# Designs tried in a protein design chat: VH-VL binders against UPF0598 protein C8orf82 homolog. Part 11

Target 1, 218 residues: UPF0598 protein C8orf82 homolog, of Mus musculus (Mouse) (q8ve95)
Amino acid sequence: MWPPSGAVRNLALVLARSQRARTCSGVERVSYTQGQSPEPRTREYFYYVDHQGQLFLDDSKMKNFITCFKDLQFLVTFFSRLRPNHSGRYEASFPFLSLCGRERNFLRCEDRPVVFTHLLASDSESPRLSYCGGGEALAIPFEPARLLPLAANGRLYHPAPERAGGVGLVRSALAFELSACFEYGPSSPTVPSHVHWQGRRIALTMDLAPLLPAAPPP
Key: E = the ipSAE of ESMFold2; O = the ipSAE of OpenDDE; V2 = 0.75 times the mean of E and O plus 0.25 times the DockQ between their complexes.

## First folded at step 1 (VH-VL)

Design Ub22 (framework fv_umesolerbart)
Fold by ESMFold2-Fast, scan of step 1:
Structure Ub22 (fold): chain C 218 residues (1-218), chain A 120 residues (1-120), chain B 107 residues (1-107)
Amino acid sequence: as target 1 above (218 residues)
Amino acid sequence: EVQLVESGGDLVQPGGSLRLSCAASGFTFSDYYMNWVRQAPGKGLEWVSFISSSGSYIYYADSVKGRFTISRDNAKKSLYLQMTSLRAEDTAVYYCARDLYYDSSGFDYWGQGTLVTVSS
Amino acid sequence: EIVMTQSPATLSVSPGERATLSCRASQSVSSYLAWYQQKPGQAPRRLIYDASTRATGIPARFSGSGSGTEFTLTISSLQSEDFAIYYCQQYDNWPYTFGGGTKVEIK
């Protein structure tokens, strides 16, 4: 039997074909065929994650809410197995790889491969950030002291699993909520010094800055 | 303190069945992939089975496929291995091992093991 | 399946000396390789993961190197508590596979 991820992927391929979009220009990248088999029983698939944490087949002509993967179990498996791509194949174009049996799932991302979508808080446990639509199964401890607003692009970042680069993007809606808690010092009105969280005033470490790429030039 | 405690190992006759259990404590069990690994007396380690955090994705070593079934109960914080059609070659100490790609690559915590002996 | 081969099967070293253990994969496993230490009657303990990252609490004398098909575990100055069997494991693809082990014993 096929793993559930195979069925979900086949459905997405059907949807991509049925919902073709016209494009004026493409971007140059390495050539591949979805489901290609470089070795017997090995299948290679190519994916893209956007700044909202939505996962797509890379060659989907439309990348919107309709065409993104929504199956919880598939998303959990995909992102739980995500690692840097050191395979010798497609490394420059697809910097991350998720292995599922004999299926190689190559991933490229708009910003970061981990995109936090929800803050999970309960009376019984410390707050956690959930990413990429994986709910409680894809959640890590929320560390407010390590939040990093990047002035150059206006985005908010938080620690992420080391296997996925150590830094994740906080999606816009959640970033807006969390950024309301920032405090700016008198000597630096554009860079926050502290975050106010659950009645505490917490100094920001800014330790994630070296892990982030420079903003693109204007 | 992270703990994994296996139980259920016993002496069984060839063709018999056993159910192994692994009780987890000290961490959020539902966040972790779990594995069974076995070791025959005086021999090396052999991976047996994998189960994802939700239980939706499962893999087996070819030597046990069709005879063993891995499962988990996240509410009870327990991992199981149902073993059927046991053979002398299945005699081993069975370990449960924690596997999460976030902070731990490979198996970061192991139980103490439970001995399964298949003999007449 | 990816076959993991460890050499030597047994390594005799004096306390304070350097030990070098080898692990070879039948095909590339990138850096998805872990090293474990096992003492008699005990469960294995993870020493190294991602080929070269030391696990929390593991002494600096343990180091891992390599990528692709050739991997090495080095113990720079053997202590009495280091005499054990060491296993490499690939987690690049299922089935996960272990090497046959290298027994490090006192000379």
Scores: ipSAE 0.000, ipTM 0.419, lowest interface PAE 17.4, mean pLDDT 83

Design Ub28 (framework fv_umesolerbart)
Fold by ESMFold2-Fast, scan of step 1:
Structure Ub28 (fold): chain C 218 residues (1-218), chain A 120 residues (1-120), chain B 107 residues (1-107)
Amino acid sequence: as target 1 above (218 residues)
Amino acid sequence: EVQLVESGGDLVQPGGSLRLSCAASGFTFSDYYMNWVRQAPGKGLEWVSFISSSGSYIYYADSVKGRFTISRDNAKKSLYLQMTSLRAEDTAVYYCARDFSEGYYTFDYWGQGTLVTVSS
Amino acid sequence: EIVMTQSPATLSVSPGERATLSCRASQSVSSYLAWYQQKPGQAPRRLIYDASTRATGIPARFSGSGSGTEFTLTISSLQSEDFAIYYCQQYDNWPYTFGGGTKVEIK
């Protein structure tokens, strides 16, 4: 039960150091203290994931590669246990929740809580998409037919675990790589009809479209 | 208020087929993951199948994979289990169970169950 | 798959006494363990989730503890309606698995 690895202990220290009150700017709609305890043996922490799949403490002053969480075990645990926030607490500001033992980890996101960062492909293995820096442990089968290029915002989406919203954002660098495989029909130059993948011409299903809100009209 | 009502259980011969239904009421069915859990007479609980709220993600226990098909109709607020190639060991009470939004893959509401008997 | 083992298979207890039920996982399930109560002819009812969190409406006499591979359900003062079969369930990994159950009966 004692943790010999510094990873879990370093995480606890980082969380403890970030404990401070925070409210919405100009409007006091949400207020919390990192590590707050609303009941015995319960701790609440607040997080943010950006469009690159990087996880931060929500109250971090700087949100860049230096300040994001990089601990693989923590990222795997956090995102594996992520689900919609139906707790009755902070639902409007933090739509997702990861329960880790006695910790409630509230999450808000820039786009989607799942952001695919890497395509894991080899000659001996079926291709998989890894998300949020979790490597092989946070990877799901790559389904090229279900890629959704959303014309409204220019972003690319792929199926994600239902518990985490069912649809994930493909990080921009990976999206540019995958978008090179799209085929456009003569009647629709802005929406691809097919994707060329591993020698096959695959029709796009567009089945994820209803799960994403339309961009506001110009 | 929340209710799950199973139907379709019957006596079938080995190798036969049967379709179970579960009618949901008192909650927004399309927001919840649904499961089938079975219990053989005098024995314990065995998870059979899972379906996500949208129907896009489906999982099966190894014992039924390739023989059973789970599906749902959110407009009709109904869950289904199509069973084929039935075996004597499939004899059980089949429960429809709702996946709990605050308990991660735990079952907060269950139907009364419907009995499937596979016998010659 | 993760195998869940419950002990004892049968526990004989008098009303008002404490009942302690054990559940062991073949590998760590962290705190992702639930307990259910099943009375004869009825569907199971969820008592505990996340190893120690009581479900809404469950009396305070029911408490869960443990983490990793060893878990305990305690009924502090057994009432007549508590005589039932109790199942543990892990949800740390697929497939979800249940223990074989512990039957709590009148001594």
Scores: ipSAE 0.000, ipTM 0.430, lowest interface PAE 17.3, mean pLDDT 82

Design Ub34 (framework fv_umesolerbart)
Fold by ESMFold2-Fast, scan of step 1:
Structure Ub34 (fold): chain C 218 residues (1-218), chain A 121 residues (1-121), chain B 107 residues (1-107)
Amino acid sequence: as target 1 above (218 residues)
Amino acid sequence: EVQLVESGGDLVQPGGSLRLSCAASGFTFSDYYMNWVRQAPGKGLEWVSFISSSGSYIYYADSVKGRFTISRDNAKKSLYLQMTSLRAEDTAVYYCARDLSGWYEDAFDIWGQGTLVTVSS
Amino acid sequence: EIVMTQSPATLSVSPGERATLSCRASQSVSSYLAWYQQKPGQAPRRLIYDASTRATGIPARFSGSGSGTEFTLTISSLQSEDFAIYYCQQYDNWPYTFGGGTKVEIK
């Protein structure tokens, strides 16, 4: 599919470099150069994923619909190879790493690295949640009993692949739609006890709570 | 040449302790995850422990958890396995292995020759 | 833990024949699967990684395939030096786990 992921990344690098050249950062940040080569044939790139599941070059000044990566093949490859960053390099600032050949792609996130964007329905199969723009290729079974509405930040969470932290954020628009299915007990007006899904009244397990040690700071 | 050399294997009594070493040469040791893998006589491979390149992340097989400690010294280019409360079932050849951590050539690409640990009374 | 099951335990093959070895994971490991060859008295040698990528220097007669839970190692025209024990290994999550091994022996 056009455009190929390499061309998309090269265009994004040009845009990010142009913006960076015109606007010097005055805030102390971890130091890196996009495309840096610590070893022959190795390239390091730095990325950021927002609360809507949109992927950007980390040093991009403007992060909006126009500047996010949209190439399906690239997004599928990037997120399917995502792992915790145990490399010893940039671990504190970039807690996840996606390895594409000899390219080391460091990732930091606004909330979670996995952000669910769509509910995929099928007549012959159970519903699945798709994340980060990857469509069918980045989808996992929808488990309504394991939805976690977090009172501290008003956000909704769902299980995600273990390699990507085990819990993902549900994007605002989808979370709003799913929140209509929640049932609140008389003693818990801000924390739902059940979810109503496809004619079933399902008790919420709240088992994801320990995996979210803090609400997003800002 | 890229090489890993294990040492420290010995005959030890049940309940005893032993420290294994793995010396790395020919590559930037501090850039790689390292693992210990063992093989009992006539048996298959069993993963023992993992340590990240920085030493910050460590994992163990359930069979050795609480008894074995993996560590590394990047300045000395060495990997260690401290074994305590040794049991007869810990008898095995112990290999250290380099973990490519998702670089172009993934999985365990370089293995040492192994060092034999025998736990017997 | 993810349990890796190899079959058969022993495969008897004549030189020049095709050998097919199977490896099954108790849950999906995506493509994070490697194959190793071990000859008597030697350390294991990596053959395949990322389910289907041949390691440098490994002859083309070795090929890997599969994803998720079902994986296969194929040796197309078995040579005398290929008689060994073969292990699969998942590196998707900790603890890392190996299969029990398949011994490829001469018929």
Scores: ipSAE 0.005, ipTM 0.515, lowest interface PAE 10.7, mean pLDDT 84

Design Ub40 (framework fv_umesolerbart)
Fold by ESMFold2-Fast, scan of step 1:
Structure Ub40 (fold): chain C 218 residues (1-218), chain A 122 residues (1-122), chain B 107 residues (1-107)
Amino acid sequence: as target 1 above (218 residues)
Amino acid sequence: EVQLVESGGDLVQPGGSLRLSCAASGFTFSDYYMNWVRQAPGKGLEWVSFISSSGSYIYYADSVKGRFTISRDNAKKSLYLQMTSLRAEDTAVYYCARDQYSSGWYEAFDIWGQGTLVTVSS
Amino acid sequence: EIVMTQSPATLSVSPGERATLSCRASQSVSSYLAWYQQKPGQAPRRLIYDASTRATGIPARFSGSGSGTEFTLTISSLQSEDFAIYYCQQYDNWPYTFGGGTKVEIK
């Protein structure tokens, strides 16, 4: 189709350079050059998605609302093609890869590559969760029974496409709204047993727990 | 149908100022990135400035940075170039050119205006 | 900045003959390369974009090829209206840069 990756990325590359973009001190260990060509007709780009679901060039010095990718079609194309990185290249630092023709787009993430940013609800349709700024094109059915509040980090998780790890982070503002619907038992004040959604009392399955890392080491 | 029309070119003295305008018609102006490109008499094309569809992102050639200001008015479907501290080497025909569609296309400059001549001479 | 170098500066050909114009980038621009035709007193007209895609309304005798740093514009069976100056342009990164042009003239 018309993926806007080249034009949108070039604008982002210029934005990163104009802000004197460089790797963050003490956090980035890999060596690469944005747009590098390891072989003819192949270009490699490196990205980062934060806990708010905002996508950045990985080497962007400032990662805020101004510098994140906002182009809807680029975001839809990028995240729709996202797969685990089994390319043999940069796997340790960039666990996901989005292949767009001749472009290898490597992704690392603060938490999960899928971050749910909006609840899409209407009177006539079942609710859906939209991720990473992709609107309706990057939305999946909202499954309240499968919400997982993780006690170890205080974050909320929800099912995501299997190609992108099967579990996604619910961004903090949306998680706060959804957490108002949780019911806690007297035996477990930190882990809810049920969620109240659209007049129903729904038991939480906790089936996503095995897919998430244990509490961080002390 | 799709058209860009430049105006505002004039003879000015070194150190002077001029404002160029580019009027768009036949398309949704607010959906497109826009550029100014110039061409000195008998010389090649030189890119001058870029502005995104919303006006939030702006870039300039080093030769004009700090002296020229690009802007747009989407309601009036117009692109502008405010030129200050003009030099003899700024003498050129100035074209406005439509860049890629902001949400999908990256196809270089598909529509150009007819150009407006700026002459900087004492 | 990415420097675009066109060669030759002038190409003399007869009507009906084939012309091949070269454009070289100082660093890879992938396929983000366009070709423009300019006749005296007129604005440039886009012929090719994405290195090899012909713009709407452009005759089939115009074709583009190449990727990375080396690009060519080929005009098969030149017609009288094809004698003009041709510019290549990279739009991979800012500043956008043009080649110096190749003047195609009658032999």
Scores: ipSAE 0.000, ipTM 0.424, lowest interface PAE 18.1, mean pLDDT 83

Design Ub46 (framework fv_umesolerbart)
Fold by ESMFold2-Fast, scan of step 1:
Structure Ub46 (fold): chain C 218 residues (1-218), chain A 123 residues (1-123), chain B 107 residues (1-107)
Amino acid sequence: as target 1 above (218 residues)
Amino acid sequence: EVQLVESGGDLVQPGGSLRLSCAASGFTFSDYYMNWVRQAPGKGLEWVSFISSSGSYIYYADSVKGRFTISRDNAKKSLYLQMTSLRAEDTAVYYCARTPYEFWSGYDAFDIWGQGTLVTVSS
Amino acid sequence: EIVMTQSPATLSVSPGERATLSCRASQSVSSYLAWYQQKPGQAPRRLIYDASTRATGIPARFSGSGSGTEFTLTISSLQSEDFAIYYCQQYDNWPYTFGGGTKVEIK
């Protein structure tokens, strides 16, 4: 089932629209109406994904555990159809778009549209990283050699589907767990040189660095 | 009538360079994403490169990264593939393929293909 | 990269018989899967997109099904013009990848 049922979606829209104060919390303001119809039988919706991989209606005043979307099938469909926004509409404010039937779903993000939330380990298969609450269905191979700790913001990054930006943020709790596996060399005590994973000492490639903002000098 | 016509295929020595062109007609070229796909003689299809309608997003197969450059000229309704440091393994028929512009439907399957242009890399 | 595996490599069938071609993805590609037909000396022709949607002008005897990692192309009553090589392709993620092809030949 995608999108969420009409009742659930209508409730979320009512909660977003009940604000007298700011229509979006800490967000660049643009002119749109949730569910707007620029042409017959077309509906446009606007979404936001935070640094924890939680998806919200963009104009929701409160963005917390209670108000985020949790329906697995909806999240899988939404993020599986995510692509760069080259539509000519809202490109500057909503850099990604998920197209689902008659609905155009514009997305902006706090950091990256893909946020890894869980490491999925199985005795019978290679480990995978799951993103944005999608479980097994939104998971990609875990590539420890390609983990990138970014000095500029202290965050951890990992490869993500190219159509969704090619680089994903590792959620803080998961980043803390994975960072325990890092080894630091004598040439840079603050930047790891290797990661220890499943009994192996793996050199970090740092190949994602050119895709992310540089840190200013300390 | 929607049509894509490739040109520029030739016999080239290893290490050489070659530029392929794809001329579009019968549709609004600037609205569509474009791809290069190749096929070695007697082998299957291999995707080579992608370029968005505006040219802002570009992707390459690992086998050609750093050696091939995709570009487009929307005013001339043309797609290009600049190939450098050519290898024997690059020998193939190169197809220009259109990703359907149903932006709102999310289709990326190649709906229109050119007839291909043969590139042979041999001494 | 997502590896696409087609089976069988060669399928020998008589005219009028059903042909069933399989395509398996190494990871979920949702419904972002297309099927192409290629005859010798010709460019590929798109038959199916979004796993099950027939392209314009494609006869009803061609049908696609599947989702996630397992996909099938069925030709319900094979005609002489259907002898060709068939490729599946995922467009869920870059690099876009094709299966190795299934050659449908006359028995």
Scores: ipSAE 0.000, ipTM 0.473, lowest interface PAE 13.5, mean pLDDT 84

## First folded at step 2 (VH-VL)

Design Fb36a (from Fb36 with heavy chain S102Y; framework fv_ficlatuzumab; at its last look DockQ between E and O 0.03; V2 from the best seeds 0.00; counts 0 for: pae E 14.9 > 2, off the site)
Fold by OpenDDE, look of step 2:
Structure Fb36a (fold): chain C 218 residues (1-218), chain A 122 residues (1-122), chain B 107 residues (1-107)
Amino acid sequence: as target 1 above (218 residues)
Amino acid sequence: QVQLVQPGAEVKKPGTSVKLSCKASGYTFTSYWMHWVRQAPGQGLEWIGEINPSGGYTNYNQKFQGRATLTVDKSTSTAYMELSSLRSEDTAVYYCARDYGYGEWYYGMDVWGQGTLLTVSS
Amino acid sequence: DIVMTQSPDSLAMSLGERVTLNCKASQSVDTYVSWYQQKPGQSPKLLIYWASTRESGVPDRFSGSGSATDFTLTISSVQAEDVADYHCQQYSDYPLTFGQGTKLEIK
């Protein structure tokens, strides 16, 4: 009785297609008109989010605090529906899309579409990070261990909703505040190894590092 | 003052066409979508279509597809609706109305014309 | 097409009473609903947009609520000047559609 030939479990290497977080980098200037309707029953608009988390019309001549969108309901609606652009339209130039009713809102960003702006005080054990001016409505739990300081550009990152690319930028002002809690070791004076949060010493996981573009080769 | 001005009334025969006008003033004409809505006597409101004056983009209610044509004259800030093959059922007050344009959510039709009464009779 | 159904078709209320007007969508329209007031012989006037946001200049006695399929316009204390037809509208999808309207009268 010959022993049954071991079924070679074809480990289907689920090539986890490393969904490389679509970087906002390749702004080929595409032609568009705000409020265009290239297809019946559609309106298309084009937006830009800066490193401060301010939302603009992409073609705005001036992009500052005065010209940015501030309406809370609009911002909440816009960013809560944000997803990667797989529409077949403007994917290279506008890597994100917010579908709101009959409107297609194409979005490009300076760095990340999610920009954390404020640490919200919570009655709960953990504070929340608010992003893109959405207040409490656009907020996620703060995970201090998962903060990623990137030496290549001097910016700070935090986990963001997966639908919005999984990584968010911490705006400079907030990053500066949080940097006071960083511990630097003698072996790496430029990259912190720990964060002190609520009386605890917490090691930084650096788990977001693979999701960020490698520094351009020198 | 922001206003949309329409002619008071039009009388047409069945099978003919009418071109209604809506003159805008007091705001940037190309920054808002222009809608056309009609109301038959004693009935509710019925959306006909919309036009973006900036690019001339249009969306129509399929009910009026092929009969309604929306156009604009930017130089005079005037929107037009042409309705062809008129029927008695087209007797209604026709309104133009603007909504928020370019990069803002639709916040409703905030400014309306006074309406034009179209009477289609033999 | 999304059908908007208003209820009641008409109502007569006493001055100072609370009025509730309902609008039901045939499918979810999220919060993409507006309410209009139309006085006799006049064009519609925007009252509420995004289901619950009051248009500038609209009295505080008017309020909107609802989401998905069920929407309500409330007048907390009806006034004589509130005699009008009230229309709900969805702008979630094309074509834009209105309810059949509700007529409000004062007893």
Scores: ipSAE 0.822, ipTM 0.924, lowest interface PAE 0.6, mean pLDDT 92
Fold by ESMFold2, look of step 2:
Structure Fb36a (fold): chain C 218 residues (1-218), chain A 122 residues (1-122), chain B 107 residues (1-107)
Amino acid sequence: as target 1 above (218 residues)
Amino acid sequence: QVQLVQPGAEVKKPGTSVKLSCKASGYTFTSYWMHWVRQAPGQGLEWIGEINPSGGYTNYNQKFQGRATLTVDKSTSTAYMELSSLRSEDTAVYYCARDYGYGEWYYGMDVWGQGTLLTVSS
Amino acid sequence: DIVMTQSPDSLAMSLGERVTLNCKASQSVDTYVSWYQQKPGQSPKLLIYWASTRESGVPDRFSGSGSATDFTLTISSVQAEDVADYHCQQYSDYPLTFGQGTKLEIK
C-alpha cells in the first residue's frame, strides 16, 4: 500500500518543509483601513475565510452564508491568484495574499485558506474536490489515500495546492459523508487505518499530519 | 540588497563550545529557511541543519544532532549555530545560507554568507 | 543517506569548449537537485535548482538536465571566469547531501 520508493524518498522533506507554508492560526489585532493606498495606484483589502470556505471582508461584523461573497468569477480570480504573503506588509496577521491587478488582497483564515466544499464526478475514475465555492474552476484530484482525519479537532484534511498552504480543510458536511468510508483498526479506535473507495480498500498514508499544528499543550 | 554577514574567524580549544552568528539584511528574515553548511579544508560541503525563523522548527543532520543547536533572534534578524564538545575535526569554514520559504516546494540556497573559519586546536 | 557522486573529479578545458559535469544519486531524487559554483576563496553560488531551472542572473551558457539518478551540468562555451569547483546537491530526503565536487580548470 505504500507509495513507490521514489515518492517515499520525498516524504521527510515534504513533512519538514511543510512548516514553511503559511498557516492560518489565531486571530491578531491589526490596524488597517479597507481600500487603503500605501502607494500610488495601489489599493489594499483584507479578507477572512471561515471553516465552511466562505469568503468575507475581514472587518465585516456579520459573517454567515447570506453575507459571504458568492460571485463565481470573483472567487475563482481571488483563489487562483492566492499565494503566501511575501509583500513585506501584514505578513504575520495575513499569511496569504491574492494579487488582482494593482489590488493587494490580504487573507487570513479560521483554519485553512483552502476549504473543500464538494466532491465532483464522484462516480467517475477521476473524482475531484472543489473548494471555496469555485466549482470545477477551483478543483483538484481527489486522493482518498491522503485524507487525514485529525482526532484533536474532529476535522478532516486533504492535499491542497502548495502555494495555498499544501493542506486544505474538508468542510464538515462533506467530511461527514466521507467518514462513512473509513475503516478503523482495533488498536486505533479514533484514527482510521483505511478508506474504502469505489470498491477498493486503501491504506491511509497520514503524510499530511506534519502540515497541521500540534494540539496546544494542556 | 540581500546579505548574510558572518565573522571571519574563530579559534577554540577542544572540548569547548562555539556559537557562530549570521546577520541577515535586505529581506524579510522570517520568510526564508536558514541553513548551516560546513567545509573542512580541501573537503566538500556538509549540511549541518536548517531552521525556520518564523516557527523555530529545525531539521538536523543526525551526525550533528545533540552537538549542534540552531536558533534565531527575530528582533535582530540573526541566526546562530552553537556547536559543543569541539574536536579538531570540526575545523572548517561554516556558512549560513538562506532558502526559499513561501510554501512553494522550491529548494536552493540562493544567498550564502562569506563563512566563518573555525579552528579547533590546542 | 543519499550519496551524490560527481564525475569527473577534475578536468582542464580550453576556452570556448563545451563541458559536461555529471552527478549520480544513489537512489532516485526525482528533480530535486541543485548545482552550485564555488570559486577559489569564495562561498558557493546557486546556479541551477529543480535540476534544470537557472537561477536569476546566471549566464545562459549554464544549463542543467536530468531526473531520477543521473544529472548533468553543461557549460556551452567555457570562459576564464568559470574556473571553480562545482557541487551538485540533492534535497529529496534528509540529510541534504552534496557531491564531492568537480574542479574545472583552464588549460
Scores: ipSAE 0.000, ipTM 0.433, lowest interface PAE 14.9, mean pLDDT 82
ESMFold2 (binder alone), look of step 2: mean pLDDT 93; pTM 0.952

